# VH-VL binders against Interferon-induced very large GTPase 1 (GVINP1): the designs that were tried, part 35

Target 1, 242 residues: Interferon-induced very large GTPase 1 (GVINP1), of Homo sapiens (Human) (q7z2y8r1479to1720)
Amino acid sequence: DKRLFVLSILGLQSSGKSTVLNALFGLQFTVSAGKCTQGAYMQLLKVEETFTEELGFDFVLAVDTEGLRAPEHSNKSKDRDNELVTFVIGLANLTLINIFGENPSEMQDILQIVVQAFLRMKQVKIFPSCLFVHQNVGEATATDQTMDGRRRLEQKLDEMAAIAAEQEQCLDVTCFSDVIRFDVNTHVYYFAHLWDGNPPMAPPNPRYSHNVQQLKSRILMTATQESRGNIMKISDVKSRVQ
Below, E stands for the ipSAE of ESMFold2; O stands for the ipSAE of OpenDDE; V2 stands for 0.75 times the mean of E and O plus 0.25 times the DockQ between their complexes.

## First folded at step 16 (VH-VL; framework fv_telazorlimab)

Design h1 (from h0 with heavy chain E101Y; at its last fold request DockQ between E and O 0.50; V2 from the best seeds 0.00; counts 0 for: pae E 3.1 > 2)
Fold by OpenDDE, look of step 16:
Structure h1 (fold): chain C 242 residues (1-242), chain A 121 residues (1-121), chain B 106 residues (1-106)
Amino acid sequence: as target 1 above (242 residues)
Amino acid sequence: QVTLKESGPALVKPTQTLTLTCSFSGFSLSTSGVGVGWIRQPPGKALEWIAHIYWDDDKYYNTALKTRLTISKDTSKNQVVLTMTNMDPVDTATYYCARDYYWGLYAFDIWGQGTLVTVSS
Amino acid sequence: EIVLTQSPATLSLSPGERATLSCRASQSVSYLAWYQQKPGQAPRPWIYYASRRATGIPARFSGSGSGTDYTLTISSLEPEDFAVYYCQQYSDWPYTFGQGTKVEIK
C-alpha cells in the first residue's frame, strides 16, 4: 500500500489549468484551446526512490479537472459545478485554485464556489490545503507580487467566506482563514503571461518558467508537511472518492 | 435594503403582448452570480417558473412558454423586462419577479409583491 | 423536467400539533427550497438547501431529506403557521415547484 499525495487543480474553462499542471511535473494533459476537459483526468507520478523518504510519499496523483462554467454546457448547473469542485477538493491533499487574468467577475465566480466547497469540507472534518495561482498578470505584478493585489484578494476571500458562512449557518466563520489554513502572502502565486507577446508567434515568457518553479517548490513543501500528519494511501483514495 | 417591484398592465386582451418590468434596488445585475427570475401564479393555483436572466445575460425559459417569451435586462436602470406574446385567458395570473444568486445555497431569496395580470376580451 | 409532488394536498391540524409535509422529486435533486405563502401575499423563502432556515424563521420549522424525498416539519403549529407551503427545486433547469400543501386549521 503505497503512499499517495493528491494534487488537484480547479479553475474556469480555458484558464490555463492543464498548462500549469503540465509545466509543474512534465505531465501530458491536453491543453487545446476551446476544448474542455470532460470530468477529471488523473496521472500518477512515481516519486524517485531516493526522495520517497524525504518527501514521505511514493506517488503523486495529479488531477486535472474540467473547467468550471465550460461553454460546452448550455446550462448553468449548481449541481454540476458544486459536485465537481467538492469532489476535486475532497479528493486532494492540495488543490490549486487557478485564476486567469484580472477580470473581477471571473475571479468572483471561482472564489465563491471554492470557498463554499472548502467550508463544506470543514463541516465534515476534511481539511485540505490550497494554493492560489493567479495567471496572466502583468509583468510587474508577477515579479513583485504586489501587496495591494494580495490585500484585495484576501478581502474578496473574506467576503466570500462571510457569505458562505451565512448560507451554511456557520457562526464560527468570519473570514477565509477560518475556513482553511491560509496566508495570502504565502499561499498565492502570481504568474506572468505564458507568452511574451501575442501568440502564435510570440516566444515563451521565461518568467513563466520561473513562476512555475516557485510554485513547484511550494507544492513539494506542502506535500512534505501533509505527509507528516495525514498521509493518504492508495487504498484510502477509493474510500474518499465514494 | 433589497426590493423588487413588478409593473405592467393589469389587463391584456387575448393575442396581445404582455410586457412586464421588474424594477429592483439594493443590488445590481452587474454583480457576478446575480439573477432575476419571473414566476407566475394563476388564482388559486401553484407557482410556475417562467423565465430567468443572469448577470452575464444568460437566459432561461420555461419550455412550454419559450416561443412566447423574451427576457432582457437593463443593468443601468436596475430593470428586467419580460415580454410574453399571444396572451390567452389561461395566462391570467399574478406575476412575480424574484432575485436569485447562482453561487451558494440560496434559491429565490427576495420576491416582489407581484402584479396581477388579467387576460380578458 | 423534474416534477415535484407534494403530499398531502391539504393538512388539517390544530395549533400545537406536529405537521409533516412531504415533497418528492421525480429525480434526485440537491437544491430544494420551501416557501410559505399566505393569501394575498407573495411567497416567502422559508427553507433553502433542504434544511437551512431562512433568516428569521422559527426553530419549530425544520427541513430534511435528500435525493428524491424531502420533508418540512413543524414541531408545534402556531396560528401564524397556517398557510400554503411550496417546495421548489433549483438543481436543474427548468426550475419547478410542487403543487403546494395547504396547512389549515382543523
Scores: ipSAE 0.576, ipTM 0.846, lowest interface PAE 1.0, mean pLDDT 91
Fold by ESMFold2, fold request of step 17:
Structure h1 (fold): chain C 242 residues (1-242), chain A 121 residues (1-121), chain B 106 residues (1-106)
Amino acid sequence: as target 1 above (242 residues)
Amino acid sequence: QVTLKESGPALVKPTQTLTLTCSFSGFSLSTSGVGVGWIRQPPGKALEWIAHIYWDDDKYYNTALKTRLTISKDTSKNQVVLTMTNMDPVDTATYYCARDYYWGLYAFDIWGQGTLVTVSS
Amino acid sequence: EIVLTQSPATLSLSPGERATLSCRASQSVSYLAWYQQKPGQAPRPWIYYASRRATGIPARFSGSGSGTDYTLTISSLEPEDFAVYYCQQYSDWPYTFGQGTKVEIK
């Protein structure tokens, strides 16, 4: 009966999904429950009553793919890495792709999984929303640095889309913009750090604050748009997940 | 064009070590998701998967053969090498190498033509 | 280890007839492929992910099934379709193949 916004957070370094939401929205959320089903860790976050009418939903389901970062000696499993990611992206109203630092091999692997999943969603005519969050990138809030980073990411996504199209037999796909509607300037956000734990004793510089507000606004816009027409009730999601 | 080709000896004596090389072109084993596997087929018999290596150097072996197999890659030469020790006449088979893509839905999408290895005195 | 059992071992049919090939797994799998093989040739990818045709495979071929029971169907046999067909699971290590179903001219 309660309304649910499903927010997935994919990434090798992400943990504590309430941390991202708390960093962006303060104490608007508390952890209600957490469970591991389908190989993903799911955490139910209750929206504080003062915000439920404004936001249009009562709970956020944060879905964490840290289970995809297999412990040492875990075998590769297509069920875990391909089916789970596709399920998580297809279930979500919005997916945040969390990239921590500049580790090229980890970035390439997570981006490839994501591109493959979106391509599969396109084949069933589902177009989920996504945003990229790139953390711990040094002076990432500087415009010159973020512009170069955006161009590099876009190039990688296009290359990965071409590879995925060949493998998935999708003849009409040659670049990432053929897979989903994507604008590297509005869908990519860079941070040195998201707030984790206590807030800074001094405010961050204005560029950091601006980027946080831009990300918050985009998440809220997506959530509000989804709540007006497509948001699911918690009972419906629990039934489908089970 | 993507191709794979197996090379190695056609005749091996029992107890010797077999070394097979899969040479490929049109793709790189450094590309995320790319893997190469080895499959063998005794004359008139079913296919048997025996070893696999991925772009990130993860390796997998058929359980019954694991102690006799070593797989490795040289990405600069576009080669994958399979070594099988203590060969026996029951190991007589055509040996194939084949490509897969871990992030995709295919199993093995491109196969080599195969090389027959006969184990006989 | 997952055992795949194909049936029948041999299908003797005439061109134009419908062929139905079965592959049963000893436990549930999510990833199942089919290959066609002719004498002296490597296996050729035919169906992947249970039901998707590999590139260039004619529409008369279809795959179906889930869990433990999978089927390859040829709606109307053509002369070039007479071959051995193998199923393969790639859900769990080690990957395994069925023993094959030979489709031959009656």
Scores: ipSAE 0.324, ipTM 0.677, lowest interface PAE 3.1, mean pLDDT 77
ESMFold2, look of step 16: ipSAE 0.029; ipTM 0.517
ESMFold2 (binder alone), look of step 16: mean pLDDT 94; pTM 0.950
ESMFold2, fold request of step 17: ipSAE 0.018, 0.035; ipTM 0.524, 0.551
ESMFold2 (binder alone), fold request of step 17: mean pLDDT 94, 94, 94; pTM 0.950, 0.949, 0.949
OpenDDE, fold request of step 17: ipSAE 0.246, 0.444, 0.353; ipTM 0.761, 0.804, 0.781

Design h2 (from h0 with light chain Y49D; at its last look DockQ between E and O 0.02; V2 from the best seeds 0.00; counts 0 for: pae O 8.9 > 2, placed apart)
Fold by ESMFold2, look of step 16:
Structure h2 (fold): chain C 242 residues (1-242), chain A 121 residues (1-121), chain B 106 residues (1-106)
Amino acid sequence: as target 1 above (242 residues)
Amino acid sequence: QVTLKESGPALVKPTQTLTLTCSFSGFSLSTSGVGVGWIRQPPGKALEWIAHIYWDDDKYYNTALKTRLTISKDTSKNQVVLTMTNMDPVDTATYYCARDEYWGLYAFDIWGQGTLVTVSS
Amino acid sequence: EIVLTQSPATLSLSPGERATLSCRASQSVSYLAWYQQKPGQAPRPWIYDASRRATGIPARFSGSGSGTDYTLTISSLEPEDFAVYYCQQYSDWPYTFGQGTKVEIK
């Protein structure tokens, strides 16, 4: 009866991710108190009554991780990382990939995790969507959403997909678009500021506000498409979450 | 081609310190997810993992041996070095180094040929 | 620390027979691999992620199991399959190996 759209927010660092929901949806949704379970922060967002017919779902479950390599853990564990990734991506209709800064090694880490996770989902015929949010980058990069920057990201994703496909023994996968539906020109969003949900207090930067609205519209459009197909019921989510 | 090769002394006296070097080619320890581990096998006995180092310098040691072990890497030389102090005859074994990729599905996908270290008076 | 117990210790069979090797973990794991080792050689990756064959491994080998109970099956034993097989968990540190199962041709 009640329809649920699951949005996951995934990143390597633990700071900043938990506040994105308020920046994107705070005025349009009634937010329930969140709770933390199995290393993920879950928050239920009730769709305002005037929008439920248009959107085709009643609730959004936002799932936010506390970073896959949180500093306080200090030890790597494939079992813990696999369980967390399976939990947040396996339940999600849309995964928001949050990348901080311009450090190539941190970008490589998150891309490898993302590609592996989506390839495993493809093998069990689950096809979640993803969007990339690249935060705290140089102002030139944020204002220059250029073909060069997007082409380099696409090349990196394709390289990771090829590596993962060989190890997963998926011979029909040669690029990232073989793993999931992805268009580098419409699925990547850049922000110069650390996106903690607090935009500048001066008159809004028009490019910043435009990018936020585009991201929000893309998320809602994806949610609407899922609701007309096979969107999950709340009871189904409870059964998947042990 | 990815290869690893162990080098070090074949004979060590009790109480001495063993230093083993794993030299590798075809990959870099600066690559995210890459790690190198050390596994030993006493003659006729089972495999025993003993130490591990990852690209980000995280290190792991076998609990029973940790006070005697030091692992380090030299990324520019493509080498991993294992030092084991206070050697004892029970440490006689073939020592292997092997690669893993933390983000992938394998544990140890490529192994060295191994080097036999004998500890005797 | 996760202890892996393999059984049987030795499996004496004739070519063409089905071999079943067991690996039991002291607690639940998600990542389990199998290695084949012949005398005088380094271990070779055989099965990874519980059930996936490494490159070039014959289809007569299959891995199965989850949680604490894992199995390596050889559907029809060939002469070249004589070896020791080790299981290994790589879910949590320290990574550990089973004690091995020796498959010998009788």
Scores: ipSAE 0.032, ipTM 0.578, lowest interface PAE 7.0, mean pLDDT 75
Fold by OpenDDE, look of step 16:
Structure h2 (fold): chain C 242 residues (1-242), chain A 121 residues (1-121), chain B 106 residues (1-106)
Amino acid sequence: as target 1 above (242 residues)
Amino acid sequence: QVTLKESGPALVKPTQTLTLTCSFSGFSLSTSGVGVGWIRQPPGKALEWIAHIYWDDDKYYNTALKTRLTISKDTSKNQVVLTMTNMDPVDTATYYCARDEYWGLYAFDIWGQGTLVTVSS
Amino acid sequence: EIVLTQSPATLSLSPGERATLSCRASQSVSYLAWYQQKPGQAPRPWIYDASRRATGIPARFSGSGSGTDYTLTISSLEPEDFAVYYCQQYSDWPYTFGQGTKVEIK
């Protein structure tokens, strides 16, 4: 019965989720333009024996999920998205919330779904961790990790938390930090553009790789912390999914 | 198609209050992340940001002009209104309204054509 | 407030020549935009987020920079490129513009 750290990623369709996962761990999720991930794909990564003691787990289960749709879709689609997000967040020790920087409305959509899911988890006494990855931001933004951007994100998250609280009749929740442990300064990562210019002729942006390394470090840190408190075994994961 | 259009008096007397209206189409200030800003430009001079309002009624003002400025929105009419009190000849400028976004990734992407406001006795 | 200083004030060049416009911020900014303005017209978004061309902007235009130093480059000037260019920061309130650089025909 091996120890598992479960890492999942959520985000809107074509937001670069699979790309991030691939870059983080050398995974082979489908990243082709026009082909969206259907459902959830999982890859089991074996931790090298030399690191298992330090990290506190034997395997990383990486979960790539189908891109979430915008609210303009049918009510049925929204429900599906909510279920998927809830499931994935519930399954994971750490969930990466992937935000694509092109559309504020889309950003709001994903935040709303995610916040609600976390609130639901709280209600059932599941306390997963999350990190936000805001992709497709400019070079300057990626470097400086703009205070203004963070402030705005925090405000939006708090707003969504309030809405979710009302919907779920949780009177004790007023902000996002009431839902989960969250610090906008440490739990949000800004990624530069993947490409330096316009694909397909543009070379990869080296800053993207740097950003990935930063995120990876944070993930491993989080994983180590989680393993000290509540390590899931393979058998536990099976039970949790059921 | 997204469009913005400024309207208001072309001539204002000193000490009077200027009221400008930005009427827009193709988007709504009920949409999350959407904002409208006012920018002015004196003849032959640089651009100056004046005020900004977002969909959630969050407002920002030029520090130097703040005491004279009020920005408001009427979402149902797709309008943003700017009032500026105690007008002075130095306030003579072309006034623009432009669309912006809250998340900070985008600048003013769509501009009105501007309206010239002359402050004179 | 963040002060943006553009240089040079005026750039006199001939068609086909390379133009380099500078925008320096008094403090580090994360979001910078460039606008083109022709006489009697409203400013047009040209570059946003330091290096992203607005829709329809030719490839000869490029934006670069980070922190306090930003550059707009025109690789080969076309007759229609002669205009005033303004940089703007939208990282912090109040939003601020540079004084502009006039690119004029020599």
Scores: ipSAE 0.014, ipTM 0.529, lowest interface PAE 8.9, mean pLDDT 87
ESMFold2 (binder alone), look of step 16: mean pLDDT 93; pTM 0.945

Design h3 (from h0 with heavy chain E101Y, light chain Y49D; at its last fold request DockQ between E and O 0.63; V2 from the best seeds 0.00; counts 0 for: pae E 4.1 > 2)
Fold by ESMFold2, fold request of step 17:
Structure h3 (fold): chain C 242 residues (1-242), chain A 121 residues (1-121), chain B 106 residues (1-106)
Amino acid sequence: as target 1 above (242 residues)
Amino acid sequence: QVTLKESGPALVKPTQTLTLTCSFSGFSLSTSGVGVGWIRQPPGKALEWIAHIYWDDDKYYNTALKTRLTISKDTSKNQVVLTMTNMDPVDTATYYCARDYYWGLYAFDIWGQGTLVTVSS
Amino acid sequence: EIVLTQSPATLSLSPGERATLSCRASQSVSYLAWYQQKPGQAPRPWIYDASRRATGIPARFSGSGSGTDYTLTISSLEPEDFAVYYCQQYSDWPYTFGQGTKVEIK
């Protein structure tokens, strides 16, 4: 009877993910106690009854991968890393890929894991949506400069898709758009620094709040669109988590 | 285009240290997920995995051999180097290097041709 | 450490016959591969992820199984299929191989 929208958040910067979750869910949701299993933190958020019919779902399940590539893991394990990411992406209606700062090697690792997981989802005919969130980057400038950054990300994702396709022997995949529906212009969100200047002496950056609201609007729009056709019942999610 | 090739001495005396180099082309060990492992095979016997190194410099060793092994990489030269101390005649084997990809489903997708190392006095 | 036990040690068959090779793990694994090896050659990837054929491997080869029990099947042996086959787990460190099954001409 009750309808659930599943939102997964993947990334290495757990504090940034918590900040985005808190900003997104404060006013429209009642938060239930969180549950952490196997490196995935899950929190059930109840939609306020005045919004339930408009949005098309009653609950949001927020899934956060605090354990992905966490330093506490002593050894690499395909079971933990590959299966966890594939599970979390496969469970979700929408996945946020959260990238904090500009460390290129850590960014490449998380992007590659994600591309591999989406490719595996395509092979079993599961088509989750994704959004990329870049936090704490330089200030947004002219549209052309933003387009240059988006084109570089698109090229990198296409290269990663080609690598994944070779490894998974998927001959019909040559670029990232072959893996999932993706438009680098509408599916990538950039956030300015939290502070206007260099911390700790800088005031809070008002552009951060604006960017959070834009992301929230897109997430809710996506959730409303997904509720039309493929949102699952809570009983279905419970069996899947088991 | 993707190739790996093992090089090192064909003969080693007991107690000496063996140094093997895996030289490869067509891929980079800087690429996220890429790893190179070493596998040996004594004449007429089964395969035995012995050491592994990944793009992020994480290293793994066969438990029984760990105290004798050191693996390292030189990404600028496309090489992985394995050293094994205190060689013994029972270490006589063909030594292979092979590539894997941590994010993918293959174990070892490309192997070198192997190099026979004989340990005798 | 996960021990892989292959059976039989030797399988003597004629071309055209069906071959069934077994690999049993001492505990459950998620990632299992098979390799073919001929004398004087490096092992060749054959089956990965339990059931997926490597590039260029003929359709007469199939892999199956899960958990602790895995099987490599050759539906109709060809002369080129007589070789040693190894299974390997790559779920937990250390990675381990089975002792091999030799498929030989009867």
Scores: ipSAE 0.250, ipTM 0.688, lowest interface PAE 4.1, mean pLDDT 77
Fold by OpenDDE, fold request of step 17:
Structure h3 (fold): chain C 242 residues (1-242), chain A 121 residues (1-121), chain B 106 residues (1-106)
Amino acid sequence: as target 1 above (242 residues)
Amino acid sequence: QVTLKESGPALVKPTQTLTLTCSFSGFSLSTSGVGVGWIRQPPGKALEWIAHIYWDDDKYYNTALKTRLTISKDTSKNQVVLTMTNMDPVDTATYYCARDYYWGLYAFDIWGQGTLVTVSS
Amino acid sequence: EIVLTQSPATLSLSPGERATLSCRASQSVSYLAWYQQKPGQAPRPWIYDASRRATGIPARFSGSGSGTDYTLTISSLEPEDFAVYYCQQYSDWPYTFGQGTKVEIK
């Protein structure tokens, strides 16, 4: 019975979720434009034996999920979206919340549903971790925008937490950090564009690679920390899915 | 304070088109997740959902009434408009607009007072 | 569409008695709400997400259920509780309401 670290990613459709996962671990999730991941795709990655002791787990289960608000679905469905989010967050030790671009509307959409899901998990005494990945952040404003961006994000998360708390009748929750362990400075990663320019002729953006490495490092740190207290076994996966 | 108010004609002749306006305050249809729905209630009868519009202009209609319904929004005016064609006496009802939030656990959390529409010759 | 059937149509009870209202869905739903309506007034949100009381709703009201069967319970009826109660599903389009249960004073 091998030890398992489950990493999932959540975000809107076509937000680059699969790309991030692929870049992190050399995976082969389908990233083709226009094709929506249906449901959840999982890849089991074996940790090299020399690192299993240090990391505290034997396998990584990477979970790529269908994007929220997939265009393939003609109708909004609270059931579908909530089911997906609950599944993704509930299954994982760590969930990557993928935000594409600087569209406030998209950001708000994801944040609200995610905050609610985490609050629900808290209520059932599940305490997953999360990291935010904010993609397509422009170079010119990277430093100043990131600080301001972080503040805005934190504020928004707190706002969403308050709303969710009211709806869930959780009196002890006033901010997002009351829902889950969260530090806007260490749990939010800003990604540059994948390409330096316009594909297909644009070269890869070295900043993206660097960003991926940073995120990967954080994921591994988190995984190591999580493995010390609550390590999932492969045999446990079935029970969590059911 | 969040409020919704329905406005329109109190009397409509058969075959005519009904236009109702829901004016609201305290929230915006530019906000993600926000929606406004129309519900009607014939005198002494049950509630019936009619139509719904969300912030992203996604629209939903009652299946039986779909061919007669058009819902639209004017975000700048904080208004939602419902049109219903070919009115019949059976369409006599109190018409309500109500707020919905897609990302939330609530259904219709705030309602207007309703406006009575009578269809009569 | 999902059909919601409420029972009984009318419930005649005295103050202090327990009221049990049923709402049955033709298929499984995840999101169910209850509304209270008094004569001449708009419906008022009462229960949401099957079991959550709306703001200001007394503790004597409780919602329960899952799948196709839902219940609204009033543990001890107060005079102000006599009204019509509607259930609504908002799991799938089109949204649908039950036919209502009238709780009246015996």
Scores: ipSAE 0.284, ipTM 0.762, lowest interface PAE 1.3, mean pLDDT 90
ESMFold2, look of step 16: ipSAE 0.123; ipTM 0.635
ESMFold2 (binder alone), look of step 16: mean pLDDT 93; pTM 0.941
OpenDDE, look of step 16: ipSAE 0.251; ipTM 0.758
ESMFold2, fold request of step 17: ipSAE 0.000, 0.131; ipTM 0.417, 0.626
ESMFold2 (binder alone), fold request of step 17: mean pLDDT 93, 93, 93; pTM 0.940, 0.941, 0.939
OpenDDE, fold request of step 17: ipSAE 0.284, 0.265; ipTM 0.754, 0.747

